# VH-VL binders against Sulfurtransferase Alvin_2599 (rhd_2599), part 2

Target 1, 107 residues: Sulfurtransferase Alvin_2599 (rhd_2599), of Allochromatium vinosum (d3rpb9)
Amino acid sequence: MVNEIDSESLSQRLADTEDVLLVDIRTPAEIAQGMIPDALQLPMHLIPIRMSEIPKDRDVVIYCRSGARSYQACAYLMQQGYGRVLNLRGGIIAWARHGLPIVAPEG

## First folded at step 6 (VH-VL; framework fv_acimtamig)

Design s16 (from c2 with heavy chain D99E)
Fold by ESMFold2-Fast, scan of step 6:
Structure s16 (fold): chain C 107 residues (1-107), chain A 120 residues (1-120), chain B 106 residues (1-106)
Amino acid sequence: as target 1 above (107 residues)
Amino acid sequence: QVQLVQSGAEVKKPGESLKVSCKASGYTFTSYYMHWVRQAPGQGLEWMGIINPSGGSTYYAQKFQGRVTMTRDTSTSTVYMELSSLRSEDTAVYYCAREFYSSGWEGDYWGQGTLVTVSS
Amino acid sequence: SYVLTQPSSVSVAPGQTATISCGGHNIGSYNVHWYQQRPGQSPVLVIYYDSDRPSGIPERFSGSNSGNTATLTISGTQAMDEADYYCQAWDSSTYVFGGGTKLTVL
């Protein structure tokens, strides 16, 4: 079963300065339009080659546009031994609708 | 301008090993992932794997796992694809291709292809 | 094993609209790219991320992707469009090409 977190809960954990890694699995074009601050950019198709960049010793919140693609990515990572991945329910759409920060990506 | 130049055609016998090179120029070599794709005569495209030229990490298609090895040399901006235990069904044109995702919107770039014929 | 299914051939008259389908289970949840390969040449990316065109690709090329089918559409087809067309998708575990469709403009 894939664990999920909503935008308000994630925002609270970040405000409390918890050690959480955000991973944005959207396309580069989508990310260019704006992303959650400090997220690791890891397009979904590169997960198998770059999954070693995802730590296993802390919570990792994976997000996409609406939460559907990132749910599948979390399921795949769990099959590969990543037990601390969480899906951001509602994706960056829900994040933006709550008025939470969106930034331009680092080049 | 961006160019990918591959090594020349080869004729091999079953059981031998193949090593194809792909020399990149016109961009920052370590900024873009490189794919290897092959095409048997009269057949479609078949993905073999991907390499990150920066760290050297690789991911291979299951069909080629155990027979294929991809490497790079950052001093010469060259990627290599080595395929061992060749069989006649490995006869194909082998392509390197710079994936477009890392560059965003430049499009992708393909080498000219290397024809490899495996026969007795 | 994830499989993408394309028709083997499509024929259209010059100036007509050609459509090439790419079938895959739940393919609308993944991004689809389309390649054009003319005889004796390397493949050329004509559509990426379902519907975007690389610089230099004519506006008559367009794409869509929903449900179990992605589609490449070529309006006002020209003789120069004769080629094999391949769809390609990457999910979290596979990078796969469709079998290819030969487009004939007669």
Scores: ipSAE 0.091, ipTM 0.727, lowest interface PAE 5.4, mean pLDDT 87

Design s19 (from c2 with heavy chain S103Y)
Fold by ESMFold2-Fast, scan of step 6:
Structure s19 (fold): chain C 107 residues (1-107), chain A 120 residues (1-120), chain B 106 residues (1-106)
Amino acid sequence: as target 1 above (107 residues)
Amino acid sequence: QVQLVQSGAEVKKPGESLKVSCKASGYTFTSYYMHWVRQAPGQGLEWMGIINPSGGSTYYAQKFQGRVTMTRDTSTSTVYMELSSLRSEDTAVYYCARDFYSYGWEGDYWGQGTLVTVSS
Amino acid sequence: SYVLTQPSSVSVAPGQTATISCGGHNIGSYNVHWYQQRPGQSPVLVIYYDSDRPSGIPERFSGSNSGNTATLTISGTQAMDEADYYCQAWDSSTYVFGGGTKLTVL
C-alpha cells in the first residue's frame, strides 16, 4: 500500500509551513501548463538516477496529472528505502478543482 | 545541428573489454542525459543504462550491473560506455542516444551505432 | 520484470491502415514512445509521450495509450514505412522495449 494525501490536507500542511517537499513527476510539456508552487521537477523516468535528490528525513509528496503515475513512483521509492513518500490523490487535476494555487514553472 | 558521432567498429576476443565513445555536438552537452542501447544481430533493442553528463551519475540495467561502466568528458563533450568480460553474446551494434526528457521537446537523437564483434 | 508484448509481424497493402499493438499491464499509466528502424539504420522516434509526433514525422503516424494496450497507427501506409517498430515504456525502475514488430507493405 502507498500512503496518500488529498489536496485539502496538503494545502493545510503547506499553509502551516510544515517541512514538506513537493515533487512533480510529469512531462516538461505538462509542467509548462502549470505546476504546484515550489515543486521539484523530476520526470518519472529519471527517478532511478535522481532519487538522491529526495530526502528520507521529511515528508515528500509526489504528484502527477491524476495520481496514477505518482502512485507507481511512490511504490518504487518505498522499495528503495524512501519510507516518507506520499502520493497526492487525484494529482494536480484535483488540486486545481479545489481552487488551489498553480504557477508557471519560472514563477 | 545536433549530432552524435560514435567510434568505429571493433573486433574483440572473449574476456576482453570494450570501450565505445560517443561525441556530441550542436547542443549544451551537460543539459541532456545520455542512454546506451544495444542490438544483437537480428534481435531487438536492449537498454543498458543512462548517464548524467553534468554530475557523472549513472544508472545501469540489472543485467549489465557489474560489467558496464559509463563515463563522460565534459571538455570534449564525449560519453563512453565500457563493457568488461566480453562473451560472444555481447556481439551487437551499440548505440548512444540523447535523452528525450531533458530541457523541453527538442527531439530524440541517436548515434550511428558501433558494431562490436566478439569472436575467438 | 515489466514485459511489453508486440506482434512479431503485421502486413498491410499500400494505402491501408496499419495498427501495431504494445501490451503491458496498466501501460496506460506509463509514457510510451514508438521507434521506427530500417535495416542498417539507427532507430527514429516517430511518436513520443503516447500520442505526440516529432517535427518531420508525417501526420499519418498517430498513437494512443490506455488500459493495457498502447497502439501505433499508420494511415495510408506507404512502401517507405516498411520497417521494424518498437514500443518503449518508462516504468518506475527501467526503460523497457517491446520485442519489435516487422511491418511489411506488400
Scores: ipSAE 0.345, ipTM 0.775, lowest interface PAE 3.1, mean pLDDT 88

Design s20 (from c2 with heavy chain S103E)
Fold by ESMFold2-Fast, scan of step 6:
Structure s20 (fold): chain C 107 residues (1-107), chain A 120 residues (1-120), chain B 106 residues (1-106)
Amino acid sequence: as target 1 above (107 residues)
Amino acid sequence: QVQLVQSGAEVKKPGESLKVSCKASGYTFTSYYMHWVRQAPGQGLEWMGIINPSGGSTYYAQKFQGRVTMTRDTSTSTVYMELSSLRSEDTAVYYCARDFYSEGWEGDYWGQGTLVTVSS
Amino acid sequence: SYVLTQPSSVSVAPGQTATISCGGHNIGSYNVHWYQQRPGQSPVLVIYYDSDRPSGIPERFSGSNSGNTATLTISGTQAMDEADYYCQAWDSSTYVFGGGTKLTVL
């Protein structure tokens, strides 16, 4: 079962300074067009080899463009023993529709 | 400029082990994953595995599990690939390749390849 | 195991458009990269993340990926494009290369 969070709920948790890691699993080309501030850039295809870098003791919100790819990524991570991953329902599209901050990536 | 320099050609007998090195320069060694890919004469590319130079974590292709070991030495910016219990079908050119990162979008870089011949 | 299927060879005349397919179940949900390899040389990345070009790769190289097929397209094909081309994707278990396509420019 994949747990999900919507843009409003995530925005509130970030405003409350909760210890949440954001992970953007989109392509470099997609990320170049804008990303959620402070998100870790981790393209979906690298998850199997980089998942050891994802903490198990804090909430990790994974997002993509619409929420479809990140749902699959969360299901995969849960199968690998990551019980605290959440899918951002609606992805960065829904995030933008709510007028929430989007920044250019650095470097 | 980014450069990957591999160790020289090897001739091995069946049952022996090989260890190929790949020395990286021109970038922050721990910021990019490193792949190992081989190619038998006249055949296609075959992925063997990947290593994270920062933490040393590895992921190997199922076909090579139990025979392959990938390591790194951060003090020399070098990755290693060891393959044990060699068979004649392990004759191939072995490549290291630096994975591309979302940061920079500059693509990947490949070593020159190491020819390993396994024969009796 | 996940298998990527490519035609073994494609022949085009100079100036023609070459199209190389890479078939895989639901491959459109994965990121596909394309490599060019000339005899005796290391592979060169020509397309990454389905459709992006690394710096230095000519605009005549393009890519797409949807459904069950990823495609590498080379417009205005030149003699220098003669090479083996490999698609590559990561499923949830491994990096997978296609069998390779030999492009012959007549």
Scores: ipSAE 0.022, ipTM 0.621, lowest interface PAE 6.8, mean pLDDT 85

Design s21 (from c2 with heavy chain E106P)
Fold by ESMFold2-Fast, scan of step 6:
Structure s21 (fold): chain C 107 residues (1-107), chain A 120 residues (1-120), chain B 106 residues (1-106)
Amino acid sequence: as target 1 above (107 residues)
Amino acid sequence: QVQLVQSGAEVKKPGESLKVSCKASGYTFTSYYMHWVRQAPGQGLEWMGIINPSGGSTYYAQKFQGRVTMTRDTSTSTVYMELSSLRSEDTAVYYCARDFYSSGWPGDYWGQGTLVTVSS
Amino acid sequence: SYVLTQPSSVSVAPGQTATISCGGHNIGSYNVHWYQQRPGQSPVLVIYYDSDRPSGIPERFSGSNSGNTATLTISGTQAMDEADYYCQAWDSSTYVFGGGTKLTVL
């Protein structure tokens, strides 16, 4: 089963400066509208070829718009041996609803 | 101008190997992934795999694992697709296509295609 | 394995709206792209990420994707739009094309 984390729990971990990598798997057009600060931009269709960029020695929170695509991505990564991936339940929609920081991507 | 130029048509016999080239120009070669797609006569498009020209990493469709190998040469901005143990059903036009998603810019580009005929 | 279903053919009169469907279980959660292939030519991307148009593609081309159906819509269809159209879905491990739809403008 895919492990999940909600927006409030994730924001607390980030506030505590825990070693967590955020991965945004949405489209470039979606990301241009705003992303969670410091997230690695890793488009979903490139996960199979770029998964070596995802560390196995720290928690990795993967998110998309609503949590559906990222749930599938986490399931795939777990089958590939990535035991520390977590799905952000509710995606960036829930993150925004909690008033949490959204930034423009860097050039 | 972005351009992908593929090698010319080939005729092969069953059991032989095929190696198609795709030379890129007009952009930074290592900034975009490259796909290989084929199309049998009168049939639809079939995805074969993807290569990262920067590091050389690859990911292949399950159907082609064990027979396909994708490589690149950064000095010539060229990607290659090699298919071994050819069968008559491998007769197809083979395309390289630049991944439009890698840098976020639209403008997916396809090579002109390479017709490969496999017959005895 | 994941399958994308398209009608094999669609016919439309010049100036009318053509609609080409691409069916797939929960396809609205995927990113769908559309390709146009004229006889003897390489495919050309006409819609990406469900509804975005590449530079150079006429505004009469549009796309949508929700639920179990993605749709390519061509308004004011012209003879030059006669071609095969393929949908493609991309997900974490899914790189699949639909079977293609032949659009005839009579």
Scores: ipSAE 0.352, ipTM 0.790, lowest interface PAE 2.8, mean pLDDT 88

Design s22 (from c2 with heavy chain S103P)
Fold by ESMFold2-Fast, scan of step 6:
Structure s22 (fold): chain C 107 residues (1-107), chain A 120 residues (1-120), chain B 106 residues (1-106)
Amino acid sequence: as target 1 above (107 residues)
Amino acid sequence: QVQLVQSGAEVKKPGESLKVSCKASGYTFTSYYMHWVRQAPGQGLEWMGIINPSGGSTYYAQKFQGRVTMTRDTSTSTVYMELSSLRSEDTAVYYCARDFYSPGWEGDYWGQGTLVTVSS
Amino acid sequence: SYVLTQPSSVSVAPGQTATISCGGHNIGSYNVHWYQQRPGQSPVLVIYYDSDRPSGIPERFSGSNSGNTATLTISGTQAMDEADYYCQAWDSSTYVFGGGTKLTVL
């Protein structure tokens, strides 16, 4: 069972300055068009080799374009012992639709 | 400018071990992950694993887990792939390939391949 | 465990459009890349992330990915396009290549 969070709830948690790590698993071309501020860029194909960068002791919200790829990524991470990963329901599409901040990536 | 140069062809006997090298030049060695892929004669491509040249971390395909080891030497910009307990079905061309993801992506690059024949 | 299915062979006349399919359960939820391999040569990336072209790859190469099928399309096919074509997807745990499709231009 993959736990999910919606854009409105995530926005509220970030506004409350909660210690939440955002992880963007999209392609470099998608990220170049805009990303959620402060997200860790971790392309889906590098998750198995880079998963040690994901903490197990705090909430981690994984997102993609629509929530489909990040749902699969969360399922995989949970199987690997990452119990505090959450899928952003609706992805960055829903985030943008709510008028929430999107920034250019660094580099 | 970017080049991946692999070691030469080898003939091995069943039960022996293989070690292929891949020397990188023309880019910052530690900025790109490196894949190993093989291709048996007349067959398709088969992914073996990936290594991070910066930290040395690795991730292997389940089929090769326990037989494959990937390492790197940052002083010579070289990646190595070792495969133990060789069988005749390990006869293949082995490729190293630079991962196409990076902040300044410019495509992936493949070594020329190393033919390894396993026979008695 | 994830399997990508390609036709073993596709034939097309020069100047016509070649279409190569790559079937996989829910493949539209993953990123698909396409490789071209000429006899005796290393693979060359021709499409990455479903539809993007690397620098130096002609505009006649295009890709799409939705549902259970990813597709590589080559318009105005030329003799130089004769090669084996492989799709590749990442399913969160491994790289999976399709079985390859031999494109013949006659």
Scores: ipSAE 0.419, ipTM 0.807, lowest interface PAE 2.6, mean pLDDT 88

Design s32 (from c2 with heavy chain N52D)
Fold by ESMFold2-Fast, scan of step 6:
Structure s32 (fold): chain C 107 residues (1-107), chain A 120 residues (1-120), chain B 106 residues (1-106)
Amino acid sequence: as target 1 above (107 residues)
Amino acid sequence: QVQLVQSGAEVKKPGESLKVSCKASGYTFTSYYMHWVRQAPGQGLEWMGIIDPSGGSTYYAQKFQGRVTMTRDTSTSTVYMELSSLRSEDTAVYYCARDFYSSGWEGDYWGQGTLVTVSS
Amino acid sequence: SYVLTQPSSVSVAPGQTATISCGGHNIGSYNVHWYQQRPGQSPVLVIYYDSDRPSGIPERFSGSNSGNTATLTISGTQAMDEADYYCQAWDSSTYVFGGGTKLTVL
C-alpha cells in the first residue's frame, strides 16, 4: 500500500546522489523552523492543484512533522496515479533525532 | 489594504447559469490561491473549489464537478466562478476567500458575499 | 466523503469556558481551522493550523486536535462571542466544513 522509507535509508540514498525529490508538506511556520535541504515546499492542501509538479519517473519522498499527514498525502497521490511516492517514516522529527542536516528555508 | 470585492446580488431561474466575480486589490494577485465557498440561507459553509490565479489550475469539490468552472483575468486581478444548470438548492451566498497558507497570522480575507436566488 | 461532526448548539454563562468539538475519523492527521460567523457577515478565522491564533484574536481562544476530535475552547466567554462556529479540515483530498455550532452566552 503506501511505501515508506526511514531517515537513515533516505540519508544514504541522498549521500549516494540518487535522483530523489524531497517534498515538504508542512505549514509555513513549521518550515520556518527548519527543513530538509532541497525539499520542494508543497502544502498538503494544495497537492490537488500542484501535483503536476511531482514527477512520476523518479522516487519522491513526501514528509511532514511526524509522518502521519504525509502518509495520507502518499495514499492520495497513489490514487491519482503517482506510483513512486514514499512516506518518510517518523517525519522531520525522526530526521532531526538522527542528527541529519536541517536548513533554513530560502529567505 | 487587502480587499476582495464581489459582484452584486442576482436572481436566476432554474436551468440558467450564474457567473460571480471577485476583484482583488492590495496584494500581488498571482501569489495567492483563491477559494470559493457558498452558504445556503440558514445553513452551513460548503467548499466549492480552488483556483491558482497565476497558472489558471483548478480543483473542484466532487459535488460541483461538471457544473462549476473557475477562471481568472490577471489584467484586472479578478477571479470568476460560473455555476450552470441552476436549481433552487443553489440559492446561497457565494464567497471568494484568499488562501491563507502563508498569511494565517494576518487572518484570512473573504469577499463580502454575493446572494444568488434561484426561483421560478 | 469525509464528514466533520459538531454539536448544533452550546450554551454557556458569561465568564465560563465554552468548548466546541469537531469529530472526524483520524482528524488529528489533518490541519484544522476554526471560523466565527456573526449574522449577515463573512466568516472570520479565529484558529488556524489546529492551535495558532491570527493577530487580533484574544488569547482566550485556543484549539487542539488529536485522534478523532479537534476542540475549540473559549475561556472567559463574553456576550460578543455569540456566533456560529465552524471547524474546517484541509488535507490532500479534503476541504470540508463541519455543520456549525451556535454559541449562546446567557
Scores: ipSAE 0.481, ipTM 0.849, lowest interface PAE 2.3, mean pLDDT 90

Design s33 (from c2 with heavy chain N52Y)
Fold by ESMFold2-Fast, scan of step 6:
Parts: C-alpha cells; sequence; structure tokens
Structure s33 (fold): chain C 107 residues (1-107), chain A 120 residues (1-120), chain B 106 residues (1-106)
C-alpha cells in the first residue's frame, strides 16, 4: 500500500521545519512553469538510476501533476526498499488549489 | 556539433563476449546519461540499460542483468557496453544514445550502430 | 513485464493524417516518447514527454497520452515520413519499446 499525504498536512509539516525531502518527478517543461520550493527535480524515467539520491532515513514526499505518476513511483521505490516515501495526493494541482507556495526553478 | 561514434562491426562465436565502444564529442561528456539499445535483424528496438558517465552509475534491463556491463572512460569520453555468454539471438545492431533529459529541446543523439553477428 | 502494443502497419495517402496508437495498461500515468527509423538509419526522436517536439521536428508531428493509449499523429503526411515508428514508455522500473509500426505513404 502506498502511504499518502495531502497538501494541508504537508504544508503543516514544512511550516514546523520537519526534515522532509520533496521530490518533483514531472517533466522539465512542467517544472519550468512552477514547482514546490526546495524540491529535488528527479524526472520519473531517471528514478532507477538516481534512486540513491533518495534517503531511507527521513520522510520523502514525491509529487507530480495530479498524483498518478508519483503514486507509481512510490510503489516502485517501496519495492526497492524505500520504506519512508509518501505520495502527495492530488499533486501540484491540489497544492496550487490550496494557495500554497510555488516558485520558479533555480537554474 | 554533437557526435557519437561507435566501434566497427564484429563477428563472434556462441559463448564469447562482446565489447562495443561509443566515443562522444561536441558536448560535456559527464553531464548526460547514455543508453544502450539493440535491434535484431528485421525486429524492433530493445532497451538494454543506461549509464551516468559522471559517477559511473548504471541500471540494466532485467533481461540482461548478469550478462551486461556498462562502463565509461572520462579521459577519452567513451562509454562501453559488454555482453557476455553470446548466443545466436544476440545478433543485432547495437546503438548508444545520449538521453534527452539534459538536452532540453535538442532531443537525443544516437550513434551510427554496431552490427554484431553471432554464428557458429 | 510491461508491454506496449502498436499496429504492425498503417497506410495513408499523401497529405492525409496518419494516426499511430501505442497501447499499455495505465500508460497515461507514464510519459511516452516516439521514435522514427528509416531503413539503414539510426532512430530519430520525434516526440518526447507525450507531446513535446525536439528542435527540427515539423509541427505536423504531435502526440497525446491518456488512459491506456498514447497516440502519434502526423498531419499532412509526406513521402519522407515513410518509416518505422516506435513508442517508448518508462514505467518507473524499465524502458520499454513498442513493437513498431511501419508507415506507408502511397
Amino acid sequence: as target 1 above (107 residues)
Amino acid sequence: QVQLVQSGAEVKKPGESLKVSCKASGYTFTSYYMHWVRQAPGQGLEWMGIIYPSGGSTYYAQKFQGRVTMTRDTSTSTVYMELSSLRSEDTAVYYCARDFYSSGWEGDYWGQGTLVTVSS
Amino acid sequence: SYVLTQPSSVSVAPGQTATISCGGHNIGSYNVHWYQQRPGQSPVLVIYYDSDRPSGIPERFSGSNSGNTATLTISGTQAMDEADYYCQAWDSSTYVFGGGTKLTVL
């Protein structure tokens, strides 16, 4: 079963300065239009070769546009031994809909 | 100009090992991922694996796990693909291809292909 | 293992629209890329990330991906478009190509 977190809960955890890594698995074109601050940019097709960048000892929230791709990514990572990954339910669409911060990617 | 130049055609016997090279030029070699894809005569494309030349990280298709090894030499900007325990069904054109992720709107780049024939 | 299904062949008259499908379970949750391969040549990326075109690829090439089907559309098809077309998807664990579609322009 893939664990999920919603936008409100994630926003609260970030406000409380909890040690959470955000991972944006969308395409570069999608990210260029805006991303959640401080997210690691890791396009979905490179997860298998770059998964060592994902820590196993802290919570990692993975998101995409709507939550569908990131759900699959979380399922894959859990199968690979990453027990602390969570899917952002509703993706960046839900995040934006709740008026939460979105920034331009840093070069 | 980006260019990927592969080693020449080879004829192998069953049980031997194959090592194909792909020399890159015209870009920063360590900034781009490199794929290996093969194509048997008259057949479709088959993905074999990927290497990140910067750190040497690799990820292989399950079908080839245990038989394939991908390496690179940063001093010569060359990636290698070695396939062991060759069988007749390994007869194919082998391609290296630079991944499009780091290329932006440029897309990807492919080598010219290396024909490998495995026969008795 | 994840399987992508393409029609073996598609035939269109010059100037007509060619449509090539790529079927895969829940493929709309993954990104699809499309390759063109002419006889004796290396593949050429014509669409990446479902619908983006690389530099130099004509606007008449377009792509879409939703549900269980991704589609490559070539409007105003020309004789030079005769080639094999391959879809490719990344399912988080592997890089899978479709079987290929031979496009004939008669």
Scores: ipSAE 0.410, ipTM 0.827, lowest interface PAE 2.4, mean pLDDT 90

Design s34 (from c2 with heavy chain S57Y)
Fold by ESMFold2-Fast, scan of step 6:
Structure s34 (fold): chain C 107 residues (1-107), chain A 120 residues (1-120), chain B 106 residues (1-106)
Amino acid sequence: as target 1 above (107 residues)
Amino acid sequence: QVQLVQSGAEVKKPGESLKVSCKASGYTFTSYYMHWVRQAPGQGLEWMGIINPSGGYTYYAQKFQGRVTMTRDTSTSTVYMELSSLRSEDTAVYYCARDFYSSGWEGDYWGQGTLVTVSS
Amino acid sequence: SYVLTQPSSVSVAPGQTATISCGGHNIGSYNVHWYQQRPGQSPVLVIYYDSDRPSGIPERFSGSNSGNTATLTISGTQAMDEADYYCQAWDSSTYVFGGGTKLTVL
């Protein structure tokens, strides 16, 4: 039910400068340790109140630490009419394991 | 100095409506979300919902959907929680709490609680 | 609806280590927070994001979260630690609290 994308495929889409929004649903403390560049910071518990910040007309990749929480976030968003959300399989752990860029959040 | 000051205790009859206020001070009111949590006598904590004071957007726990309404007044830095169609089961202490996920290192901030007794 | 299970009570002698469990299916994949509540008082956050302490919370409070159990540990337990303790996690669209554990220091 939930569409997923892996780290290598996402990295390629970003390198091709495709119009993709990344959403990091982890806690502020986790994000402070490092995040995927340019991700919108949207802690999971705030999704129901902040979901209007997520566009419906472009692909949106939701990620968390391992992919488990973001899978459920994607399922919830789809029930709310967000048909273009994808789960990042393996989360930021898999992203880092592939040697892909991680940055400190803008202060 | 962050403070959340709630309105005083109330006694209500079944079928009436409740409106509790929570006045914030000591921080930028519109920069933090506010939760409402209740606790029935001798029971645990129960989450009711959350409000964004900036835009007025709300999200409620499914159990309270249709009975609860959360609002705010930015001119007085006050959030409100209304609960309608009161039942004896709604007897509880009602708390407002400033969202801590972006400020957990500071600890959390809770109002003192408002005791609401629903009895005939 | 997701359920968090806590023991109803835990008793410990002063200076001993108290352990309070919070059971939930795959709870190790969630972020768990712990609250302390003394009678007649508002809850106080003692552990957030599984293991972090807010400013002002003594080092004797620690937390862990793995598999199906999150744990709050209070070392060198003192009389002032007598309180109800609640675990909390977000599941889907609702914040879920455990049923609470009454800690008695005797």
Scores: ipSAE 0.046, ipTM 0.705, lowest interface PAE 6.6, mean pLDDT 87

Design s35 (from c2 with heavy chain S57D)
Fold by ESMFold2-Fast, scan of step 6:
Structure s35 (fold): chain C 107 residues (1-107), chain A 120 residues (1-120), chain B 106 residues (1-106)
Amino acid sequence: as target 1 above (107 residues)
Amino acid sequence: QVQLVQSGAEVKKPGESLKVSCKASGYTFTSYYMHWVRQAPGQGLEWMGIINPSGGDTYYAQKFQGRVTMTRDTSTSTVYMELSSLRSEDTAVYYCARDFYSSGWEGDYWGQGTLVTVSS
Amino acid sequence: SYVLTQPSSVSVAPGQTATISCGGHNIGSYNVHWYQQRPGQSPVLVIYYDSDRPSGIPERFSGSNSGNTATLTISGTQAMDEADYYCQAWDSSTYVFGGGTKLTVL
């Protein structure tokens, strides 16, 4: 079962200064167009080799363009013992539609 | 110019181990992950695994888990792929290929391939 | 294990459009790359991230990916395009290649 969070709920948790890690699994080309502030850039194909960068002791919200790729990534991570991953329903598209902050990636 | 230069062809007997090298030049070695892919004669491409040249972390395809080991030497900008307990079915051209994640738009680069023949 | 299905062979006349499919469950949710391999040579990336072209690849190469099928399209096909073509995707756990398609330009 993959747990999901929507843009409004995530925005509220970030505003409350909760310790949440955001992970952007999109391509470098997609990230260059804008990303959610402070997200860890972890392209989907590198998840198995870099999953040690994902903490197990706090909530981790995984997102992609629409929520489809990140749903599969969350399912995989849960099978690997990552019990605190959540999929951002609707991805960065829904995030942008709600007028929420998007920044240029840092070099 | 980016180059990946692999070690030369090898002939092995069943039960032996092989170790193929891939020497990188023309870019920052630790900035790109490296894949290993093989191709049996007349067959398709088969992914074997990936290595992070910076930290040495690896991830292998399930089929090769327990038989394959990937390593690197940052002083020589070289990655290695070892495959143990060789069988005739391991006869293939073995390729290293630089992952294009960090470049995004540059594309990827492949070594010239190393033919390994396993025969009794 | 995750499987990508390609037709074994596709034939086109010079100047016509070749279409090579790559089928996989929910493949549209993953990024697909396409490789060209001529006999005795290393693979060459011709399309990455579904539809982007590397520097030096002709504009007649294009790609798409949605639902259960990714597609490589070669317009104005030339004799030099005769090669094996492989799709490749990552399914969250494995880096998988399709079986390959031999493109013949007759």
Scores: ipSAE 0.493, ipTM 0.818, lowest interface PAE 1.9, mean pLDDT 89

Design s36 (from c2 with heavy chain S57T)
Fold by ESMFold2-Fast, scan of step 6:
Structure s36 (fold): chain C 107 residues (1-107), chain A 120 residues (1-120), chain B 106 residues (1-106)
Amino acid sequence: as target 1 above (107 residues)
Amino acid sequence: QVQLVQSGAEVKKPGESLKVSCKASGYTFTSYYMHWVRQAPGQGLEWMGIINPSGGTTYYAQKFQGRVTMTRDTSTSTVYMELSSLRSEDTAVYYCARDFYSSGWEGDYWGQGTLVTVSS
Amino acid sequence: SYVLTQPSSVSVAPGQTATISCGGHNIGSYNVHWYQQRPGQSPVLVIYYDSDRPSGIPERFSGSNSGNTATLTISGTQAMDEADYYCQAWDSSTYVFGGGTKLTVL
């Protein structure tokens, strides 16, 4: 079962300075258009080789464009023993629709 | 100019091991991941695995898990792919390919391929 | 295992539009890449991340990916486009290639 969080709930947790890691699994071209501040950039195809960078002892919110790819990424990570991953429902599209902060990454 | 130059063709016997090299030039070797892909005669492309040349971390396709080992030498900008317990169905052209993650608009780059024939 | 289905061959006259399909359950949720392989040569990436073109690839190459089908479109097809074309997708655990499509321009 993949746990999910919506944009409003996530923004509240970030405002409360909770220990949450954001992971953006989109393509480099998509990320260049804007990303959620402080997100770790981890394109989906690199998850198996880089999953050790994802902590198991804190909440990790994985997001993509709409929530579909990140749902699959969360399912894969849970199968690999990552019990604290959450999918951002609606992805960065829903995040933007709520007027929440988006930043341009460095080059 | 980005180049990936692979070792030459080999003939192996069943049960032996194969080690193919791929020497990179024209870019920062540790900044791009490297894939290994093979192609049996008259067949399609088959992904084998990926290596991070910076830390040496690897991830292999399930089919090759236990038989394949990928390594690198940062002093020579070379990646290696070893495949053990060779069978006749391992006859293929083996390719290294630079991952396009960091390149953005550049796309990927492929080595020229290494033909490996496994026969008794 | 996740399977990508391509037609084995497609024929088109010079100057016409060729379309090559890549079928997979919910493939629109994955990123699709397209490779061109001419006989005796290494594969060349012609489309990546569904619709982006690498530097040096002509604008007549385009891609789309939605629902259960990804498509490579080659407009104004030329003799030099004769090749095998492979789609590739990442299914969260591995890369999967389609079986390949031979494009003939005649």
Scores: ipSAE 0.402, ipTM 0.792, lowest interface PAE 2.5, mean pLDDT 88

